VH-VL binders against Vitellogenin-1 (vit-1). Designs and how they scored, part 13

Target 1, 170 residues: Vitellogenin-1 (vit-1), of Caenorhabditis elegans (p55155r1310to1479)
Amino acid sequence: SVCKVQKNQIRTFDDVLYNTPLTTCYSLIAKDCSEEPTFAVLSKKTEKNSEEMIIKVIRGEQEIVAQLQNEEIRVKVDGKKILSEDYSAHQIERLGESDIVIELPEGEVRFDGYTIKTQLPSYSRKNQLCGLCGNNDDESTNEFYTSDNTETKDIEEFHRSYLLKNEECE
Below, E stands for the ipSAE of ESMFold2; O stands for the ipSAE of OpenDDE; V2 stands for 0.75 times the mean of E and O plus 0.25 times the DockQ between their complexes.

## First folded at step 4 (VH-VL)

Design a27 (from c10 with heavy chain S101T Y102W R103K T105S, light chain H99R; framework fv_cosibelimab)
Fold by ESMFold2-Fast, scan of step 4:
Structure a27 (fold): chain C 170 residues (1-170), chain A 119 residues (1-119), chain B 112 residues (1-112)
Amino acid sequence: as target 1 above (170 residues)
Amino acid sequence: EVQLVQSGAEVKKPGSSVKVSCKASGGTFSSYAISWVRQAPGQGLEWMGVIIPIFGKANYAQKFQGRVTITADESTSTAYMELSSLRSEDTAVYYCARGPTWKTSFDYWGQGTLVTVSS
Amino acid sequence: NFMLTQPHSVSESPGKTVTISCTRSSGSIASNFVQWYQQRPGSAPTTVIYEDYQRPSGVPDRFSGSIDSSSNSASLTISGLKTEDEADYYCQSYDSSNRYWVFGGGTKLTVL
C-alpha cells in the first residue's frame, strides 16, 4: 500500500484522493498509532504558496529531516547534516535526481522535495495507522478519522486534527 | 517566544510518587523533544529521560528505568514526569527542557520545580 | 559509558579571558556535538554554545566554543570578562551507544 503527497493533494493507503494544502507547520502524514509506536512521518511546506516540502521521519530513537537546499537534497540525522556517502549507515538510499528512500521498520518513504511516497505492506498495521494517509484498513469510506479517532466528512477538520499547532503556521 | 512553565514545588514522603508538569507555549510542542533534567542541592545536572510528544514513546536514563514515567498530552501542550518510590536523595530541582530532536541541544528550559522528599 | 570532566572552579579579573575545559574519558569528543549551558544561582540553565561552536541569538561574541581532538576536550572561552558572566557552566554531549545525555560536573566561574 502506497500513500502519495504532492501538489496540495493526498492519495491515501486505501486509494482515496483528496485536496488539502500543507502549511508551514508540521502535519502528521502517517504514524504507527499502536501502543508501541515504531515510526512517524511528518511534513510541512518550506513557505506559504510553495509546493516544496520538508519531511521529518521518526524511527525508533532516530530522527531524519530532509529537504531541498539549492536544488540538492540535504539530509540531517538527529540534527547533524550527513553526506551522501553516510546515507547507507542510516538506512537511507540516494536514487539519482536528488531522490532518497528512507527505510521504515516495515516499508519505506521516498522523497524528492516535492513528493512523499510512503509504502507499507498491505496487511501490516491495519487499523493501527493514523494520519493524513489514512488508516490502511481497506475501507475507503472511513479514511477521515481524526487524531481522537472520531469520524468526520470535513477535510479541514481532518487535517486540523493532525496539524501540529503553533502560532507561526501559514 | 517559546516558554515552558512548570508546576509548583512539592513536599513528599519517602515511598510516595510525584508528578511534575511542564506546559509549553509560543512554539510547536508535538514534534520537539522534551527532556527532564534534575539537580540535587549543590550538585550538577542529571538527565532523566525524553519524549517526543507526537511519537509517544519515552526513553529513560538507566538509573531511573522502572521508577520514572514521562508522558505528554498534545491537546494541552503539557509534558509530565512522574517519579515513584521516592527517597531522600531524590530531593532536587526538576527541569523540563526542549530540543529540536532526541540528540540536539536544549534551546529552552522550564523554570524548575523543587521536590523535597522528607519524613 | 563516558564521563565529561570539568575543573570545579576558575577565576579571573574583569576584562580578561578565561577558558573552561570539558574532557571526555573514552571515545572521541568529536563523535557528537558539545553544548555549553550557563546557570546563575536560583535560575534555570540557558544555552551559550550549541553544536560545538554555534552561538544562540542574543549571546555575545565574547563566548566561543572549540574542540581539541588531541586532548579529547571541548572548551568554552569567554573574553572581555564581565561581572555578569559569574555563574556555573556545564558542558553536555550525547552518548549514542547508551542513548542518553551526559553532563560535565560543572565549573563555577568567579569574576574577582
Scores: ipSAE 0.576, ipTM 0.843, lowest interface PAE 1.9, mean pLDDT 88

Design a30 (from c10 with heavy chain A33Y V50G; framework fv_cosibelimab; at its last look DockQ between E and O 0.42; V2 from the best seeds 0.00; counts 0 for: pae E 14.7 > 2)
Fold by ESMFold2, look of step 5:
Formats: C-alpha cells, sequence, structure tokens
Structure a30 (fold): chain C 170 residues (1-170), chain A 119 residues (1-119), chain B 112 residues (1-112)
C-alpha cells in the first residue's frame, strides 16, 4: 500500500484519488491511529502558491523535518540539522541529490521536496491508519471519514478535519 | 494471484544486446520494487539491479554498471532489462522478482528467461 | 559491502531436522531483514522465509527462520525432512550503504 501526495493531489492507501490543495498549515497525511501510535506523517506548503512541501515525520519520540533548500534536501532531527553522513544513525537514507527515505516501524516515507510517498507493507492489516491518506481498510467508496470518524462526501470538510490550523499559517 | 511473465529464451552473439521483459499481472506494479537476478549454469543467484516504477529511477549492481539498463512502463505493467556488450559469461537464466521495496524481500518471481551467448 | 556465507552442502535423512546457516561478514545480521529462497532444479526460486521469521502462505510450518546475534548469523531450519525438500537454498539481505541485494552462495540440501 502507497499513499502519494503531489501537486494538490492525493492518492490514498485505498487507491482513491482526489484533489485537495495543501496550505501553509500542517495537515495530517498518515498516522498510526492504533492504541499505541508509532508514527505520524504531516505536510505543509512552503508558501501559499508553491508546489514545494515541508514534511514532518513523528517516529516514537523523535521528530524529523525535511524540505528542499538550494536544490538539496535539508533534514532536522529534533530541531537540529544533521548532515547526510549522519543520516543512517537516524534511519534516514539519501537517494540521489534531493531524495530521502525515512524509515517507519512498518514501512517508509520517500520525499523529494515535491512528492511524498508513504509506503506500508501489504501484510500490515493489523495497523489502524487515519489522515488524508485514508484508513487502509480496502474500501474505495465515495465516503470520507473526518478526524472524529464522521462520514462526509464533502472533500473540504474532510481536509479541514485534519488541518492543524494556527495563527502562523493559512 | 500475482504473476510475473517473462519473454522467451534468446540466443545471442557476443557483442550484441538482449532485452528481457517482465509483465506483471494480478497485482499492483508501480509501487513495488522490480529486481533482476541472474543465474549462470551451475551457479548461484546474482542480483543485477532493480527499479521502483513509480519513482522511475533504476539502481544497478556495480559489476553491471554501464552494461545494464533497467526501465519500466507503468501503462503496460512491464519492466525491462537490457544487457549490452554480451560475453559468453553472460549465458544465464535471467529472473525478474517483485518485492514491497528494494530493501526487504522478493515475494514473487518470474519463470526465468534463458539467454545463451554463443558465436 | 558485506557477504553472506552459507555451507556449500548439507545432507540428512528423511524425518530428521537440518539447519542451514547464513553468516554476515561485517555489520550486524540484525540490521536488515533476512530472506530464504528455495530453488528446485529447473525451477524459479520461491520464498520460504521472509523478514527473518515469517512464512508465506502455503509454506509448511516445519520451515522456520531464526537470527543469532552472537554468531552474527541467520538460520533456516527444516524439521520432518521430506524428499521433496531436496533443493538449493539461498539466504538474502539488503546492504543499505551500497544499495545492493546480497545473496548467500547457496546450499545444496540432499535428502538421503
Amino acid sequence: as target 1 above (170 residues)
Amino acid sequence: EVQLVQSGAEVKKPGSSVKVSCKASGGTFSSYYISWVRQAPGQGLEWMGGIIPIFGKANYAQKFQGRVTITADESTSTAYMELSSLRSEDTAVYYCARGPSYRTTFDYWGQGTLVTVSS
Amino acid sequence: NFMLTQPHSVSESPGKTVTISCTRSSGSIASNFVQWYQQRPGSAPTTVIYEDYQRPSGVPDRFSGSIDSSSNSASLTISGLKTEDEADYYCQSYDSSNHYWVFGGGTKLTVL
């Protein structure tokens, strides 16, 4: 199962494709919503009309933030910039000039500044997922479930329910 | 059930090229790692390279760098491996294999394609 | 990059148990998952163990995998050995530093 985010489009784990523009506020892309969550993936635009994104991956108690800076992926772990030679110590792999892979407990996230690919093994049906990537329940319906598990057909309501709005973003 | 069906056996002369195809059916193609592994007569398995079709970039074992080209066509669910400057030592069965990502496992294997290099 | 070393051959009688070792030359065996493939003559390989311990659907439970950090090795154990188990067996792991899928040299299992 892969969820892909790029160019104001999301293809969910359940292969549902929809358009929803991200904002400069973080949105929840995918999260382990089980009784003991192990990861969360969030993303925002760098600027209102840019296709460039910033990702934030929460992995246990560790926070990883990545974005392009001068054609190079910059990575911070718990707010501290780390160099590519130290990536392996944080279960991060550099693939090419602007591509990285961040390991998850049950999968990985690939990011190049413009595309986020969250990949989970097909045998991970024990995990309960939530976020804009859907819940990975193998249902390709027209119904979306908000963050409080309320069914809606309104894409904007669905997106808004996972938005982390604050005074610094729009 | 997922199946990987490879193109048929080929006989080639030294110095030529061969292109082997691997068509996936009954499953998702684009987000999985498609790997190429060869086996010379009486020998073990040797990884050559692979590709994740949705990413479009291939990686190669250093031994084959410069002679092998791996590509994928998402619209036909088909991966290709082209080996150039063939030598008699390249006589082998060539397998494609699929896995969830290039760093874990292969869950399905193609039937193999015999390439014989003889003058 | 690291190497995976297997015995060249092993043999055992039907009904007995055989263990095939797979020793990693550098770095920890636990750093990456280990897979095991069975290859019968004239056939493509098939997966009998993946991710250290897991059996694919259809593989008998007499096949098991294990990891031993102290000897830096993985093992494939086949209990209740049957003549149909006669095959070549390969371990495999991934080298993240070199982006390379590493295969062991293979072990020919003969069922006496």
Scores: ipSAE 0.000, ipTM 0.456, lowest interface PAE 14.7, mean pLDDT 82
Fold by OpenDDE, look of step 5:
Structure a30 (fold): chain C 170 residues (1-170), chain A 119 residues (1-119), chain B 112 residues (1-112)
Amino acid sequence: as target 1 above (170 residues)
Amino acid sequence: EVQLVQSGAEVKKPGSSVKVSCKASGGTFSSYYISWVRQAPGQGLEWMGGIIPIFGKANYAQKFQGRVTITADESTSTAYMELSSLRSEDTAVYYCARGPSYRTTFDYWGQGTLVTVSS
Amino acid sequence: NFMLTQPHSVSESPGKTVTISCTRSSGSIASNFVQWYQQRPGSAPTTVIYEDYQRPSGVPDRFSGSIDSSSNSASLTISGLKTEDEADYYCQSYDSSNHYWVFGGGTKLTVL
């Protein structure tokens, strides 16, 4: 299954399409919300009125941050800048100048600065995910569970529950 | 229950085109990878190409580049495979199959569509 | 580019165990997932193993998949062989170099 985030629109793992503008604050895109979490994908806009995004992937104990700079994806692992030649050592694949694939324990995250694609194997964390991408339970009628596992029909409430507000963002 | 239902058998003349449909039901569609696989009589399985409907871009086996077109209609949860310039060698059962992504399994298959190309 | 090579046929008696190999010609067999499909005569293929060793619901645990990096091969093992297991079996993997799926040539399993 694949979740796609692009231009303030999200298509969840269960193929629910909805509009939810990201902010300059990190939003939780997808997270392993099982008893043994393995990954989290977060994203924010670089600027308030930009479609350009920054992603943060938490993979085990590693933190991977990627963003587009000068038409090239720049990657930091645990706060350290990683050169493209060393991507493979961090289970990151470069596809051209502005497209990367970050390997997850199961699945991958593809990012080109504007679009985030999170794909998982069919068995991976079924009905155990949370975030803006939904719970991945093959049911499209129950897609909006807040971070406290409450179902809501309010998309704004849904998003707010996954918004990480801090002093670095609006 | 996820099902892929394909269009019916086709009989075509050489040089013509055929378009086979694959309608998905009982599950999600747009975020899954739909592949087309054919099997000539008495032969093995051959991958032709595939598409993730939400992405809109198909990829193809080199052998069929320029001759096959794969599309998807999200509104009807239907994928299509059009093969042009048909030859006798294109006589085969054509299958659609669903997988979670470009790189993962085909977990559901259509029933197959026989395409016969003959003069 | 790589190919997946399977034996053309295998046969075994009911109740026994049979193994079908799938050898990758180049690149690591572990670099991408291997799937196995069962195709009974006159029927569409069905998935029996996906992502190296996972079984879809409904597939009996008699079916198992494994990877052997030393021989650069995948294997489908069917224990407690039943008459209904008689079918063609295909392995499959993704070729990231060419961005297409590769099927093995198929193996005809005959239950004696």
Scores: ipSAE 0.012, ipTM 0.586, lowest interface PAE 8.7, mean pLDDT 91
Fold by ESMFold2-Fast, scan of step 4:
Structure a30 (fold): chain C 170 residues (1-170), chain A 119 residues (1-119), chain B 112 residues (1-112)
Amino acid sequence: as target 1 above (170 residues)
Amino acid sequence: EVQLVQSGAEVKKPGSSVKVSCKASGGTFSSYYISWVRQAPGQGLEWMGGIIPIFGKANYAQKFQGRVTITADESTSTAYMELSSLRSEDTAVYYCARGPSYRTTFDYWGQGTLVTVSS
Amino acid sequence: NFMLTQPHSVSESPGKTVTISCTRSSGSIASNFVQWYQQRPGSAPTTVIYEDYQRPSGVPDRFSGSIDSSSNSASLTISGLKTEDEADYYCQSYDSSNHYWVFGGGTKLTVL
C-alpha cells in the first residue's frame, strides 16, 4: 500500500484522493496507532503557499528531519545534521541530490522535497494506522477517522484533528 | 517564550502513588521530547523516562520500569509522570524538561515539584 | 552501561579559570553529544553547553566545552569566574546501546 502527498493533495493507502493543503505547522501524515507505535510520519510546508515540504519521521527512538536546502536534500537525525556518507548507518538511502528513502520497520518513506511516498507492505497492520493517509482498511468510502477515532466526512475536520497547532500556522 | 509549569508539592504515604503534571506553553509541545528527571535532597540528577506526545510511546530508565508511567495530553499540552509503590527513598524534587528530540539537549526545564514520602 | 564521573567539588577565586571534567567509564565519550547544565541553589537546572561545545543564546562566551578522546572525557571551562557562577554543574550524555540518559554525579563550584 502506498500513500502519496503532493501538490496540496493526498492519495491515501486505500486509494482515496482528496485535496487538503498542508500548513507551516506539522500535520500527522501516517502513524502506527497501535498500543506500541513503531513509526510516525509528519510534514509541513516550508513557507505559506509553497509546495515545498519538510518531513519528520519518528521510528524506534530516532527522529529524522529532511528538507531541501540549495536544491539538495539535507538530513538531521535527532537534531544533528548528517553527511550523505552516514545515511546508510541510519537506514537512509540517497538516490540523487534531492531524493532519499527512509526505511521504516515495515516499509519506507520516499521524499524529494515536493512529494512524500509512504509505502507499507500489503500485510501491514490494517485498521491500526492513523493520520491523513488513512487507516489502510481496504474501505474506499469517503469516511475518515480523526485523531480521537471519530468517523467524519468533513475533510477540514479530518485535517484539523491531525494538525499540530503548537506554533503560528500559515 | 517557552515555559513549563509543574503541579504543586505533594506529601504521600509509603505504598501510595503520585501523579505530577507539566503544562507547556509558548512553544512546540507535541513533537518535542518531554523527559522526567528527579533529584533527591542533596543528590544529583536522575533520568526517569520521557515521551514525544505525538508519538505516544514512553521510554523508561530500567530502575523505574514497572513503577513509572509517563503520558501526555496533546489537547492541554500537558505531560504527566505517575510513580507508584512510593518509598521514603522516592522523596525528591521531580522536574520535567523538554528537548527537540530523543538525544538532544534539555532546552527548557520546569520549576520542579517536591514529593515527600513519609509515614 | 556507562558512568560519567565528575569531581565532587572545585573551588577558585573570582577572575580565574576553572575546568570541570566528565569522564566516561566505558565506550567512547565521542559516541554521543555531551551537554552541561548549571543548577544554582534553589533553582531548576539550565543549559550552559549543548552538543559538546555549543552555547545557548544568552550564555556568556566565558563558558566553553571540549571533548578529549584520549582521556575519554568532556570538559566544561569557565573563564573570568564571577560569584554568580557558584552552582552545581552536571554533564549528561546518551547511552544509545541501552536507550538511557546518563548524568554525571555533579560538581559543586565554589567561588571564593
Scores: ipSAE 0.648, ipTM 0.862, lowest interface PAE 1.8, mean pLDDT 88
ESMFold2 (binder alone), look of step 5: mean pLDDT 90; pTM 0.917

Design a31 (from c10 with heavy chain A58T N59R R103K; framework fv_cosibelimab)
Fold by ESMFold2-Fast, scan of step 4:
Structure a31 (fold): chain C 170 residues (1-170), chain A 119 residues (1-119), chain B 112 residues (1-112)
Amino acid sequence: as target 1 above (170 residues)
Amino acid sequence: EVQLVQSGAEVKKPGSSVKVSCKASGGTFSSYAISWVRQAPGQGLEWMGVIIPIFGKTRYAQKFQGRVTITADESTSTAYMELSSLRSEDTAVYYCARGPSYKTTFDYWGQGTLVTVSS
Amino acid sequence: NFMLTQPHSVSESPGKTVTISCTRSSGSIASNFVQWYQQRPGSAPTTVIYEDYQRPSGVPDRFSGSIDSSSNSASLTISGLKTEDEADYYCQSYDSSNHYWVFGGGTKLTVL
């Protein structure tokens, strides 16, 4: 199952497409919402009217942040910028100057500054995943689950529940 | 203008529990690591544990495993540290501190909360 | 499991330079970044050096950090000592094997 974020749209793991622009505050895209989380994927826009994104992946105790700088992808691991020659040591693969793959415990995240593709196995147990990418439960009804695990049909309410606010939020 | 504001001083009896709060403002709370550090009177700094609120995973220092519980409420941007089975040796100032990840430097500190354990 | 050892106290006159060491008991001091925190009486700690030798905005360049692999130690050096530098100083590093933070015991700096 694949969730895709690009051009102010999200296609969930259950193949539901909806429109929701990200903000300059991080939104939770996908997360292992079990009692012992193994990963989380967050993203925000670089600026209010841009389609360019910054991605943050939390994997175990490691934080990976990636974004474009002068059309090349820049990667930080635990706050420290790393060179492309060090990517493989952190289970990151460079596919091109602006395209990377970050390994997850089960699956991967592909990022090029404008598109996020999160690929995970289908879960048989419901509610193992949460976030804007949905719960990957093979149900594609027009109902979404907020961060409080409440069903909603309001996309703005759904997105707001996964939005992490700060002073620069636009 | 990131600020961490902690709850006020508390006096507790031996064997009871204390829950200290740390409210974040002026920056992103949920994706940052919040650590708890204590300092007994006249002693050094001692790390207790950490949480990244959005991630939910906690790590505790071995000395405090089984007695410390760290939680976070993302809706109020507040982290909590609860210490149970209090002893007189737990009398200390308790600090919360923020870092970008579990392994990165602490960029902001709370003002501290004095917890006194006495009869 | 490792310890970070600091001298309990150091003293020096205004205008002079002082160096505070932080020695790691096992494993390389260079395997993880070292931070330095300043704590004045009655106050919370503040960061004066992070990632071995970086200074936060607002910290004077009189403060510097260094790593010495031969002694397996980090050092905080304060030049041009001022009375307001009088404080307790703590080093800190991460134990990647056991997933926890280690603080040094702290050094009381007295400016005579």
Scores: ipSAE 0.265, ipTM 0.759, lowest interface PAE 4.5, mean pLDDT 87

Design b01 (framework fv_cosibelimab)
Fold by ESMFold2-Fast, scan of step 4:
Structure b01 (fold): chain C 170 residues (1-170), chain A 122 residues (1-122), chain B 112 residues (1-112)
Amino acid sequence: as target 1 above (170 residues)
Amino acid sequence: EVQLVQSGAEVKKPGSSVKVSCKASGGTFRSYAISWVRQAPGQGLEWMGVIIPIFGTANYAQKFQGRVTITADESTSTAYMELSSLRSEDTAVYYCARGRYDSGWYKYFDYWGQGTLVTVSS
Amino acid sequence: NFMLTQPHSVSESPGKTVTISCTRSSGSIANNYVQWYQQRPGSAPTTVIYEDNQRPSGVPDRFSGSIDSSSNSASLTISGLKTEDEADYYCQSYDSSTYHVVFGGGTKLTVL
């Protein structure tokens, strides 16, 4: 199963397509919402009205941030910039100057500065995933579950429940 | 305006426990990590642990494992630090501190609470 | 965990420059970012430098940070020293191998 985030549009793991305005605040894209979370994927826009994204992957207690800088992906691990020669040591693969793959415990995230593709096995984490990519439960009837597990058909309510607002973002 | 407001001073007996609160305002609580740092009179800063609300998990410094519990209540935007089996050497000012999400948000501290003095005496 | 070692105290005259070091006991100082906090008597700490050498809004450009891999240390430099700079200064980094925040022991700055 694949979830794709690009241009204010999300195609969920269950193949539901919807539009929502992404912001300069981080949104929770996909997360292991079990009792012992193993990963989370977050993203935000670089600037209001930009299609360029910043991605944050939390893997255990490790934090990976990636974004474009001079048309090349730059990566930080636990707040510190790393060189491409060190990517393999952190289970990160560089496919091109602006294209990387970050390994998850079960699956991967591919990022090119604009598009985020999160790929997980179809059989894993059913009813244990949460976030804007949905719960990967093989149901796709235009009903979404907020961060409080409340069912809604209101996309704005759904998005707000996974939005990490703070003082520095909009 | 971002502000971390802590509960008031406490005087406790040896062997008891204390629970200090830290209420956040000015941002959304879930998007930050809250660390607890103590300072004994005339001494340096000592990190005790952190709560990561987005994960619902807490991590503790080895010295405090088994005695400290850090929790968070998103509905009230409040983090708590409870320290048990108090000893006289636990007398200190206890600070909460906020981590920013874009620079290792459970490691870097951009805002601090005013501090809570906990005195342990018989 | 590694340890961060600072001098206990430094003193300098008004208008001069002072440098406070922060030395890492194991692993490279460059492996993790270093922050610097200022604590005046009776007050909570405030950040003067983050990410090795960045200044928060409102912190004068007299404050600067640097990393020296050859001595495995970070330094806080304060130029044009003023009386209000008297405070305790703490460096801080992160030990990613143990998931532990590490503070230096602190340096008392006296402006004489």
Scores: ipSAE 0.249, ipTM 0.739, lowest interface PAE 3.9, mean pLDDT 86

